VHH binders against p49116. Designs and how they scored, part 114

Target 1, 238 residues: p49116
Amino acid sequence: EGPLLSDTHVTFKLTMPSPMPEYLNVHYICESASRLLFLSMHWARSIPAFQALGQDCNTSLVRACWNELFTLGLAQCAQVMSLSTILAAIVNHLQNSIQEDKLSGDRIKQVMEHIWKLQEFCNSMAKLDIDGYEYAYLKAIVLFSPDHPGLTSTSQIEKFQEKAQMELQDYVQKTYSEDTYRLARILVRLPALRLMSSNITEELFFTGLIGNVSIDSIIPYILKMETAEYNGQITGAS

## First folded at step 7 (VHH)

Design s17 (framework vhh_7n9e_1)
Fold by OpenDDE, second read of step 8:
Structure s17 (fold): chain B 238 residues (1-238), chain A 119 residues (1-119)
Amino acid sequence: as target 1 above (238 residues)
Amino acid sequence: DVQLVESGGGLVQAGGSLRLSCAASGFTFDDYGMYWGRQAPGKGREWVSGISWSSGYIAYAKSVKGRFTISRDNAKNTLYLQMNNLKPEDTALYYCARHYTGEWPLDYWGQGTQVTVSS
């Protein structure tokens, strides 16, 4: 068998919504997040191994790991999307909810901690100076995780994950031969993704766009979309 | 060559209305988000409104929200700005611009059309 990933899978270019508003409103944030989500899903879809799992299995796989993929995407695209500004805007919007007593103190704490975790994770990845190949392999490792409940073909998924890990190792050894522990430093960041709440992520980035619709429910639709279709995603300005 | 030509400006009394047009050429109009900006005397250029390629996303500056309406006709390669309840502080050179890079600042703006609102 050939490699799990090719150079085509390294490309991960996020296009931000146009136009950019004077201030980052909820709709802009949601649109931006949606584009990243779609890009992430379509990236996964472009992997032959992913396709080989079949529609049911690969859908279940994405449902299980979309938050992790999304978060890696945030880290990878942090500069182009001005993630810090987006997060600040989200906090600002949350302040309104706080003032209106719509959130409990505990919930506020949870949300703020989640935002902090997101920012910290992205900052940590930036400090590591993760390149496009490394991100691609990390996403693949996250994608092909066999330990999610309810998955079929777990043996095959595990094989794909191992392949991703091996290819990453080879890449790091080749590219960063002077940094003996780079691989370990990179991989040790992955557990942080599992500790992040998908529900909170969904609330922060997607509630203004999809309302009560869950990301879980739209994933099959996203996976069936043409690549160009998500560029036509529309949001109303408030 | 990318060209943007604004029109529809003029002198109007406070509370009046104007409709600006921007004719676009030299590029695929419906591939790009478009903006209106303005520059008042002695002030820097400011963002007024933006509209996505499909008109599905629209945004306004706080100062004009509720008074101005941006729209576009992709078949005519034209951007519009309906300005209602105009105020003296709306006096400025109004220009349209294309959002090419996805980043600020705006690029490929026209020469502008003057809007003057008298008190």
Scores: ipSAE 0.017, ipTM 0.275, lowest interface PAE 7.1, mean pLDDT 87
Fold by ESMFold2-Fast, scan of step 7:
Structure s17 (fold): chain B 238 residues (1-238), chain A 119 residues (1-119)
Amino acid sequence: as target 1 above (238 residues)
Amino acid sequence: DVQLVESGGGLVQAGGSLRLSCAASGFTFDDYGMYWGRQAPGKGREWVSGISWSSGYIAYAKSVKGRFTISRDNAKNTLYLQMNNLKPEDTALYYCARHYTGEWPLDYWGQGTQVTVSS
């Protein structure tokens, strides 16, 4: 059988809301994050191997790993998003919330630690200069994780994950042939994604979401969106 | 369809320099790391140098370290290899390459550009 991912799955181009406001606000941050989340889920659902697992398994996988996919997307799209500027705005808002006694110091400490871990992750990926191919396959390794509770078809998921790992290895070994440690440096970054709290990610990036909806609750609906509806979302059309 | 077209090869004396270019088309150039390989007469393909998408990560074969410089211009979809202090042992057909994950174990290679280094 052919490769797990095609060139179309390597391409991952985020279209930002335009224009960028002079001062960042919660709605701009939420819209930007929502576009990245929609792009990430469209990326996943377009993979033939993913489709072959069936809708129930697809929903379970994305619900389990959306935060890891989103964080990889933040790192990949950090420059396009001006992520450092967004994170600085969030930090400034949190510091003002301490000053105004709106949030507990313990909660702010947890959120700040999450932001620092996110910055450290993005910086490490930037220093390794991870490319679109490598990101696509890291996302595939994360997506096809057979170890989440409650999954069916775990043997098939594991086979797709192993295929992703093999294809990433082949790419790295061919592209950087005598640099024998690059793959290990890349893969050792992945465990940090499991330590990132999806609840804190949701609070930081999706606070402006209309209605009291969770990312967990909307995932099944996004995965079932028609292609035209999805294309409308990622380009800002209704 | 992926295409890679190399140019800039030629005949040069030992100690000389050449700059190779590779024009890429048919894919999003800045999504991929790229590499240069070479094949000397009667020998197998040898990896020469690889470069990540933004030039932040670069690796060289031990035989060319300090003499060759790989670079890329993503706006022009072009990969370069600056070859300094050339040696007769560098005589080979030089290929620009991108990884291929198809059914067969093929990389996307250009037709190559011949580099001949006289003593």
Scores: ipSAE 0.709, ipTM 0.889, lowest interface PAE 1.4, mean pLDDT 87

Design s18 (framework vhh_7n9e_1)
Fold by OpenDDE, second read of step 8:
Structure s18 (fold): chain B 238 residues (1-238), chain A 119 residues (1-119)
Amino acid sequence: as target 1 above (238 residues)
Amino acid sequence: DVQLVESGGGLVQAGGSLRLSCAASGFTFDDYGMYWGRQAPGKGREWVSGISWSSGYIAYARSVKGRFTISRDNAKNTLYLQMNNLKPEDTALYYCARHYTGEWPLDYWGQGTQVTVSS
């Protein structure tokens, strides 16, 4: 069969919300995050192998790995998003909550550590100078992870993951022939994604927008959404 | 050709109100976020408020928040700015502008309408 990914899957262009505020507020952050989430989900949807798994299976798959995909997206789109500024804004908003004694010390620590992990991950990816193809294959590898609980068609998912890994290997060998260990350096970053809390990510980026609605619950809706529907969805006026 | 025509400016006393309008033509209005900006004498241009294509997202400069209200009528291709409790420091040429999502600075703006607030 043909390759898992094509050149069309390499393109990953995030469009930031319009208008950009003078100060990054919760709504802007949430909308930005939502667009990235939608882009990530629709990227997955555009992969023929993903479609071949069927609606139930691919939905379950996305539910299992959305945080990892989202985080890779943050890394990939860090510059366009001004991620450092967004994270700083999130911290500032969090400080307000801290001052109001709404969070326990332990929770504050957890959240701050998570923010640090996100920043470090993105910085590490930037230092590696990961290109669009590498990101695409990394996303595919995390997407087609067969080791999540409750998945069906795990054998097929595993095959897709292997295919992604092989294609990445071929790409890196071809493109970065002088860097013998590049593939290894890239792949060893993936475990960091598994250690990040989806709940904390959800709280940081989405709670101001969707309230008590979980990302898990809206994923089926996102996967059915038309690409043109990104703008203004889920977003309320500030 | 993209056209933006502002109106509704004038002289008003401090504490007064004005309502600005911006008539848009030459493009699909509801595809774009829109801004109000202003330029005070001796100062650079600053944005005042923005609204997304569907009005689902709205933002204000800190200096005008709580006093100004941005809105749009996509059926009329018109952007509005309700300005209440005006202050002398609000004196400026006010202009509307179109914004490409994710891009800065603003790509198109009108000629502006003068707002003068006397003390």
Scores: ipSAE 0.019, ipTM 0.290, lowest interface PAE 6.6, mean pLDDT 87
Fold by ESMFold2-Fast, scan of step 7:
Formats: structure tokens, C-alpha cells, sequence
Structure s18 (fold): chain B 238 residues (1-238), chain A 119 residues (1-119)
């Protein structure tokens, strides 16, 4: 009937912890990442189509795609986060650990490969100059993925994904009318998100989580938060 | 409410230049790509040029490429179109636009500014 997303769903503003410390530490990175994760989940919760699927389906969808949403958020908020500085600090720490023989070489290689994939993804999105509208619809496409194992209501999820794809197409074709290949260049970036390990994302960005809990275990609680409590989490305002 | 207000049109001789401005309000300007379109009397709407949010991606209609330059100032919520080497064929109502996805997919279009190029 109406559009999948409204103008309020295009707006995606991350508030960083301040001030940024001179020496990056696990707690600053974790706080920054947690704010982005909470913002991403609040964004998903506010979509009427998402609400219409029901609480159990909502939990299953976000559990399946949180790493894809988070990675899109990292790319969208890369400047605000100074993401390149954070990743450079992590790389430098890992290279020092190799020289000092403190960590398994196989594990370090796996983590470094993940960081390089993330940097390549963010650079490709920056090169395409993806805007807030395009990011909102890319996030909607990954959120409404009907192909995750164990999902119910897959036909309705597929309809919402198709609606997201059509509305993104309409925007790109109207805004850049004679560039017939821009949409294809954007969409071909999405499969890379599924090749990125959620376990390695947790190690890089969420090591400082209180109680050593997994993101998977936290998701149902975040989705059930009252709006005021949710806003308090993403802004750090008690 | 989304509003787009164009200005800078006028009468100019062939080979001349004009600079169009579009003042945007009612939305977060830097979240959206913007574009310029035009409509000549008795013709359909023609896309002229589009620009991404940070100006990192720009595209032009073949008929204007090399003569027109699109730009934006996100701090001022303003879109610009610098038109050089104008031709009589460029005579049209020029309007700035931002895509809107609604019940009926429409663009938010301003009221336009008239550009008339004499031979």
C-alpha cells in the first residue's frame, strides 16, 4: 500500500562516546560498536513491515542478519567512527603479536583477512558514494532475507525484500537516470557481507562486553526494550 | 514538509551562461542524492543531471555533458546548476528534485525556474 520505509528510516545518526582516547582501548571500541548495534536494531524495530511479522520472526531475522546490518552500519558511519583509525590500531596490535609470538599464526591470518575484507567493503561503498536512502534500502534488503534456515513466514519476508529492491531501483533510476549500471554495482556488493564471520566481528568489536555475553543472547532483550530505555543505550544518557 | 525552491532563471542569448539555485527544506539534505530536470513546451520531462550526497558521484544527460556543472552545498541546503554555452534547445522550465517513495511513487519537484535562450 504505502512505501516500505519513510524519511525517518533514512536518517541514521550515530553519537560517539566522547572524547576519543589518545590510545584506543577495548572499552572505547566496544562502547562505539554497541551504540552502532543498538542504533541498527532500533532502526529495524521502527519499520512497520518488520513489526507486522511478529516478535518471534523479528528475533529470528535479526539474529540471522545482525552482522550484515552491523557491517553496513560500519560503512555508513565510517567517518563518524574514524573506523580507519580503529582498524589500523587493531592491525598494528596484531602485527606486534605475530612478532612476539603471543598468538596462533593461523588465527592472526584469519582475523587479518577479515579486517582486509571489511576495509575493502567500506572502501567500495565510499567509492560508490552510497547515500542515506540507499543505505536504508540495502539494510532493508538484508533484514528481509527469506533464505536463512529455520525462518517462518518466508513468503511475507520475500515480499518485503522485493518491495525494498523495487523502491531502491526506483530511487536510483530517478536520481541517476542515464547511469543504467549504478544499481547493479551497488547490489553486487551485498554477497560479500555473508562471507564475513560474525564470530570474528564479535572478537574485534565486542570483546569488552560486560559479562562476556554473545550478541546472539542479547538480541531478544534489545528488541524488547522500551523506546526510552533503547534511546538511553544508543546515546549513553543513563 | 519537503520544499524545493528554484531561482536564477531568465532570458539569455545563445552562448551565454546562467547559474540556477535550489533551496531545500523540510528534510535532512545530505541524506539524499538530488537531481535537476527540465520540461520544454510541448515536450515531456527530461532528466538533466544528478549528484550524490557528498558530491562524490555525478552524472549528466548526454545533451548537457561538458556544458553544465551540478554542485551542492550541504551546509546551506542548496543545489546548484551552472549552465554554460547555452543553446536555444536548452529553453525549458528547470526544476530541482528529490525522489519520494509514496503510495504513488513520485518525486518531490520544485515549481521550477524558466530558462529562455534566444538565438
Amino acid sequence: as target 1 above (238 residues)
Amino acid sequence: DVQLVESGGGLVQAGGSLRLSCAASGFTFDDYGMYWGRQAPGKGREWVSGISWSSGYIAYARSVKGRFTISRDNAKNTLYLQMNNLKPEDTALYYCARHYTGEWPLDYWGQGTQVTVSS
Scores: ipSAE 0.707, ipTM 0.881, lowest interface PAE 1.4, mean pLDDT 87

Design s19 (framework vhh_7n9e_1)
Fold by ESMFold2-Fast, scan of step 7:
Structure s19 (fold): chain B 238 residues (1-238), chain A 119 residues (1-119)
Amino acid sequence: as target 1 above (238 residues)
Amino acid sequence: DVQLVESGGGLVQAGGSLRLSCAASGFTFDDYGMYWGRQAPGKGREWVSGISWSSGYIAYRSSVKGRFTISRDNAKNTLYLQMNNLKPEDTALYYCARHYTGDWPLDYWGQGTQVTVSS
């Protein structure tokens, strides 16, 4: 078999809404986050190994790991998003919510802990100087996770995860040949993604969503929209 | 298609210096770490130095550390190797490389540039 990912899967370019408003607002943050989520779903959808698992398995995998993919995307796109500025705006909003008694103190503590963990994760990835190839393979490792509850075809998923781990290892060992510990430093960052709450991610980045529906509910629609768009392109419009 | 073109090699006396360049095209240069390798006549290929996409992370083969400096210019899609205090054992064909996951031993690399160090 050929490689799990091609150069087209390494490239991950986020286009931000323009112009950037003078003052950050919920609409701008939500639109930026939505673009990153769409880009992440489109990235996963384009992988041949992912397609080979079938529609039902694809939906289940993305529902299970979207928060981990999104967080990796935030780290990878931190500079283009001005993520530090977005997080500062969110913190300011939370401080105002404390003053106005809009949120419980316990909830605010949970959200601040989440922001701190996100900042720590992004900083650790920046310090390791993770590149596009490494990010693509880290995303593949979290996408092809066989250990989420309720998954079927777990043996095939595990095989693709192992292939992703093997190809990342080969890259790191060839690129930084005498640094025997770089791969370990990269991989030990991944468990932290599982400790980050998808509910809090939704609250921070997707507050403007119509009907207050969960991301979990929206994922099948995103996947269907991408498919319809693709079919229109290949068949030609009337 | 991926292309890597090395230049800057030549003949130099022991203790001398050379600066190698590698012009990259056909891929997004700043998505990848890059490395320099070398191959002496009749010997296998050996890794010399690697650099991350932003230059924030750099590693060297122990025998060249302190003498060689790897750098990159992402705006110019160019990788460099500054070689100081060259030794006869540094004589080799130097090539720049980007890892390619696929058929071994073909990493995406250029034709190389010859470095010969006289005693």
Scores: ipSAE 0.749, ipTM 0.898, lowest interface PAE 1.2, mean pLDDT 86
Fold by OpenDDE, second read of step 8:
Structure s19 (fold): chain B 238 residues (1-238), chain A 119 residues (1-119)
Amino acid sequence: as target 1 above (238 residues)
Amino acid sequence: DVQLVESGGGLVQAGGSLRLSCAASGFTFDDYGMYWGRQAPGKGREWVSGISWSSGYIAYRSSVKGRFTISRDNAKNTLYLQMNNLKPEDTALYYCARHYTGDWPLDYWGQGTQVTVSS
């Protein structure tokens, strides 16, 4: 059978809201995050293997890994997003959020640690100079993880993950033949994604928009969104 | 100047339906998330539903989930709230609001439209 990913799946272009405000408000952060989430979800949707799993299964899959996909997206789009600036802004807004959400001191610590983890992860990926192909395959590996609870067709999901891993291996061997351990260095970054809290990510990037509604609950809607509509909103001049 | 003008409110019996509209002007509508809020007698304002600029994100207060549907038409600069199976506890002045941070989470409100649900 054909490859899991094609060149079309390598392209991952995030368009930021325009114009960028002088002061990064919660709206800007939420909208930026939303665009990235949409891009990530629709990227997944564009993979034939993902489609082959069926609506119920692929929805469950995305629900299970959206935070990891989102985080990889943050890393990949860190420069375009000015992620450091966004994170700094989030920290600056934290006091307001604390008052609004009545966060405990322990929760504040957790949130700050999460922000640090996000920054460190993105920095580590930048240091590795991960390219578009590698990101695509890493996202695929994360997406097609069969070890999430409640998944159906786990055997098929596993096959897709293996295929992603093999293709990544082939790519790295071909492209970076002089770097014998590059694949290993890349793959060892993936566990960091599993340790990041989806709840905290949601709180940091999405609370201003969705309130008490979870990303989990809106994922089916995002996956059903027409690409044309999505693209029109992202590529349009604001 | 940012303007939000709500309409569609009225008196309805319990179990009835209303459709609220909010006409927006004075800003680029499709750049902003929008919200419906409400204020019941003797209570503070509370958000009811929110929708992102692209309609990709939709949120509902738990008490209205399954009954209310938020939507928007960016071409018409209009926000909608379809309210079905209305209950007396839904009685409130309903506001349209723009999602912008100055005063978190909503910075601009309309004058509101009164919704009264009789038992």
Scores: ipSAE 0.021, ipTM 0.309, lowest interface PAE 6.9, mean pLDDT 87

Design s2 (framework vhh_7n9e_1)
Fold by ESMFold2-Fast, scan of step 7:
Structure s2 (fold): chain B 238 residues (1-238), chain A 119 residues (1-119)
Amino acid sequence: as target 1 above (238 residues)
Amino acid sequence: DVQLVESGGGLVQAGGSLRLSCAASGFTFDDYGMYWGRQAPGKGREWVSGISWSSGYIAYASSVKGRFTISRDNAKNTLYLQMNNLKPEDTALYYCARHYTGDWPLDYWGQGTQVTVSS
């Protein structure tokens, strides 16, 4: 059998909305996040192993892991997104909530703790200097998670996850041959992704997109889009 | 899923009273400020009253001030609007909403409850 991912799956290029406003606003943040989400879902649906599981299983997997994929994408694209600037703008809005008594201190604390977790994750990945191949395989490990409730093809999903782990190990051993513990340091970062709330991610990044429609409900639509329609969404100007 | 379900509307004569309730689910109710809005047939939405998460800040539209009272029960995840001395011009679909910050788009709205005031 061939490799799980091809060279085309290693390439992950986010195109930001243009022009960047002088003052960050929720529309710019939502547009940027939506482009990353669409890019992540297009990445997943293009994998032959993913396609082989069938549409119902594909939808269930992405619904279960979109927040983990999105967070890995934030870490990978942190510089092109100017993620630190976006997070600072979000913090400013939270501080305004305190001033105007529109949001409770407990809610602000919960959202701030989520931002701190996100910053720590992105910082840890940057310190490890994770490359594009490593990101592609970390996303594959997350995508092919057999332990989500309600999955029907768990043995096949587990085999694809094991294949992703084996190929990542082979790559790391050959590329970073002098760093015996690199793979272990990378893999121990993954559990933190599951501790991050998808609901808070939706509130921070997708308020303009979701309205009364959750990311969970949008996923089947994104996965069924034709390539031309998808490319129009991820490469358009704001 | 964020859900807001209004109840308590109905037909009432001018000078009468009604108490509206809004049952909130799918989020931590006491973390958010809430408000009541209304929409009369053929007119835009009108803000009626708002209450902070703590009940420390309460505001009313001039058209209802002194007649309506907003309150909340955080233990029951419920928002209330006590409407006294109702007028025919108060006839509208009344809905509750969650508000967050200025221009941050985190508002969720209910389907509404109809209030009709006959003269």
Scores: ipSAE 0.000, ipTM 0.183, lowest interface PAE 20.0, mean pLDDT 81

Design s20 (framework vhh_7n9e_1)
Fold by ESMFold2-Fast, scan of step 7:
Structure s20 (fold): chain B 238 residues (1-238), chain A 119 residues (1-119)
Amino acid sequence: as target 1 above (238 residues)
Amino acid sequence: DVQLVESGGGLVQAGGSLRLSCAASGFTFDDYGMYWGRQAPGKGREWVSGISWSSGYIYYASSVKGRFTISRDNAKNTLYLQMNNLKPEDTALYYCARHYTGEWPLDYWGQGTQVTVSS
């Protein structure tokens, strides 16, 4: 069949909430992160191969990998988001939580290690100068991961992941023909995404969610959104 | 092999200062976050301070906030801890650690340097 991804799947444009507050707060961070999450899920659901797996498989797949997709999105959109400024604000909030005895030192340590892993990942992607096509294929490799526990249709998912890997290889070899080891340098970065705890990502970026709602519980609703409703979420219209 | 060598410890009077150093070798220092930890006799290990590879993010335990300053020199592969206004409660073996797996204190390296604060 045709290619797994088209040129339309390379476009990944995050619209930040406006205006930016003078002091970053949990609501602004949560809204920014939510927009990125919505953009990431809309990107995934626009892929014909993803649609072909069916709604139940789509939901299970995104529930398993949303944190990896979100982290890739953070790296890709780091400059648009001023991610370094957001992470500095989160660190300041965590240090204040220690002062107020709201969190144990062990918990703060786990969260700080997650922030460092995230910074190292984003920096490594920036140093490699990952382009939009490479990001699209890395997201596809992550999305079509057959190795998450509890998944069905794993043979078909594996075939789509294989197709993503092959098309990434073809793209890199054609576009960066002079850099024989570029693909290997890019792919070796992906295992680091599995070291990112989805629970810690929720704590850092989604604390402002109303009604103590988990990301896992909202995924089916986001995937079912009509295009107009999705556009309302990413542009900030209610 | 990863090697971390701490130095700069010693005996100091309450209210005094010490600067600890950790010389790193065997890995690309500027790719890793680094930590200072301590352990006093009869107490568990305590996180003192942490610093990201870029120095963009820094953590301090509440017990040392405002008194200790962590820094790094990536060109020299060296981690530092400036300790001011030392208290008897700061008496401990201080060690540096490289972030490896995210499971502190099991990922520490180095033999440590003893800091003793007399009243």
Scores: ipSAE 0.000, ipTM 0.118, lowest interface PAE 18.6, mean pLDDT 80

Design s21 (framework vhh_7n9e_1)
Fold by ESMFold2-Fast, scan of step 7:
Structure s21 (fold): chain B 238 residues (1-238), chain A 119 residues (1-119)
Amino acid sequence: as target 1 above (238 residues)
Amino acid sequence: DVQLVESGGGLVQAGGSLRLSCAASGFTFDDYGMYWGRQAPGKGREWVSGISWSSGYIRYASSVKGRFTISRDNAKNTLYLQMNNLKPEDTALYYCARHYTGEWPLDYWGQGTQVTVSS
């Protein structure tokens, strides 16, 4: 069998809304995050191994791991997004709300801790100088997680995850032949992704979504989008 | 299709210097770490140096550390190896490489450029 991912699956290009506003606002942040989310889901749906699992399994996998994929995408695209600037704007907004209510104080602390963990994760990935190949395979390891409750085809999912792990190992060992510890440094970053709250991610980045629409509710729709529809959604000719 | 083309090899005396270049095409160069390998006459392939996509992470084989410098220019899709204080033991075919992943793993290699160091 051929490789789990092709060169087209390694390439991950985010197109940001233009122009960047003078003052960051909820609309710009939500639009930027939505583009990254759509890109991440389109990336997943394009993988032949993923398609082979079938629609129901695909939906269940993405619902379980979208926050991990999104966070890896934030780290990979941190520079093009000016993520540090976006996070600073969010922190400023939250700090301005501290004076309002005692109940919102607990929520603000949770959100601030989440932002701190996100910054540390992104900084850790930057220090390791993770490349597009490594990011693609880390995303594949996260995507093909067999241990989510309610999954069917768990043996096939585990096989794809193991294939992703082996291909990442081969790459790292060949590219940095005498650095025996690089792979371990990369892999120990992954468990932190599962500790990050998807609810807090939604609050920070997707506040501009219409009504009570959750990420879970739109996942099946996004996964069914044809390429032309997907491109129209992420490029937004405004 | 992935293509790697090495150049810059030649004949030099011990203590001399050469700069090798590798022109990459057919893929997004800055998505991948790259490396240089070499194969001496009658020997197997030996890894020489690897560089991450942004040049933020670089490693060298102990035999070349302090003498060789790997670098890249992502705008030009080019990988370089600056070789100083060359020794006769550095005589080899030098090739540029990007890892290929598959059931039968095989690196994408160029044709190589010959480096010969006389004493």
Scores: ipSAE 0.741, ipTM 0.894, lowest interface PAE 1.2, mean pLDDT 87
Fold by OpenDDE, second read of step 8:
Structure s21 (fold): chain B 238 residues (1-238), chain A 119 residues (1-119)
Amino acid sequence: as target 1 above (238 residues)
Amino acid sequence: DVQLVESGGGLVQAGGSLRLSCAASGFTFDDYGMYWGRQAPGKGREWVSGISWSSGYIRYASSVKGRFTISRDNAKNTLYLQMNNLKPEDTALYYCARHYTGEWPLDYWGQGTQVTVSS
């Protein structure tokens, strides 16, 4: 069998919504997040191993790890997205909600901690200077995680994950031979992804979705969507 | 090479109107959102208006909303800004720019056209 990932899977280019508004409003944030989500899922879809698992397994797999993939995407696209600005805008919007007494003190704390975790994670990844290949393999490792409940074909998923890990190891050894512990430093960041709440992420980035639609519910549709259909979908950011 | 050339600026009295044009070349115009910005003397560059590739999404700065109208002709590779009820505070160098498409930090913009509104 050939490699799990090819050079085509290394490319991960996010196109931001146009035009950019004077102020980063909820719609813009949601549109931006949606595009990243779509890009992430379509990236997964482009992997032959992912395709080989079948639609049901694919959907379940993405449902289980979309938050982690999304977060890795945030880290990878942080500069393009102006993530710090987006997060600041989100905080500002939250302040309005706080003033209206819509959130409990505990919930506010949880949300703010989550934002901090996101920022810290992205900063940590930036500090490590993770390259496109490393991101691709990290995403693959996260994607092909067999330990999520309710998954089918777990043995096959595990094999794919192992393959991703091996390829990453080979890549790092080849590219960063002088840095003996780079692989370990990179992989040790993955647990942080598992501790992040998908619900809070959804609330922060996707509150502007048209209707009361969950990310979980739209994942099957996103996976079937053509790449050209990204723009203006589901966000209502017109 | 990406080129943006603004025109249509000039001196106008308060309450007057101007129509700015931006001729685009060197890229597929209808693939990109476009926007107008301006820079007043002693001030930083500010966002004025934006329009999506299909004109389906349009935004204005609060300061110009209701007075300015952005439009585009994709067949002519041209962006427009109709400015009505101009005010002295609208005095600035106006520039058009191609929207950022994910290749930070590159926004392409023209040299600008001067708009001066006298009281």
Scores: ipSAE 0.000, ipTM 0.244, lowest interface PAE 12.9, mean pLDDT 87

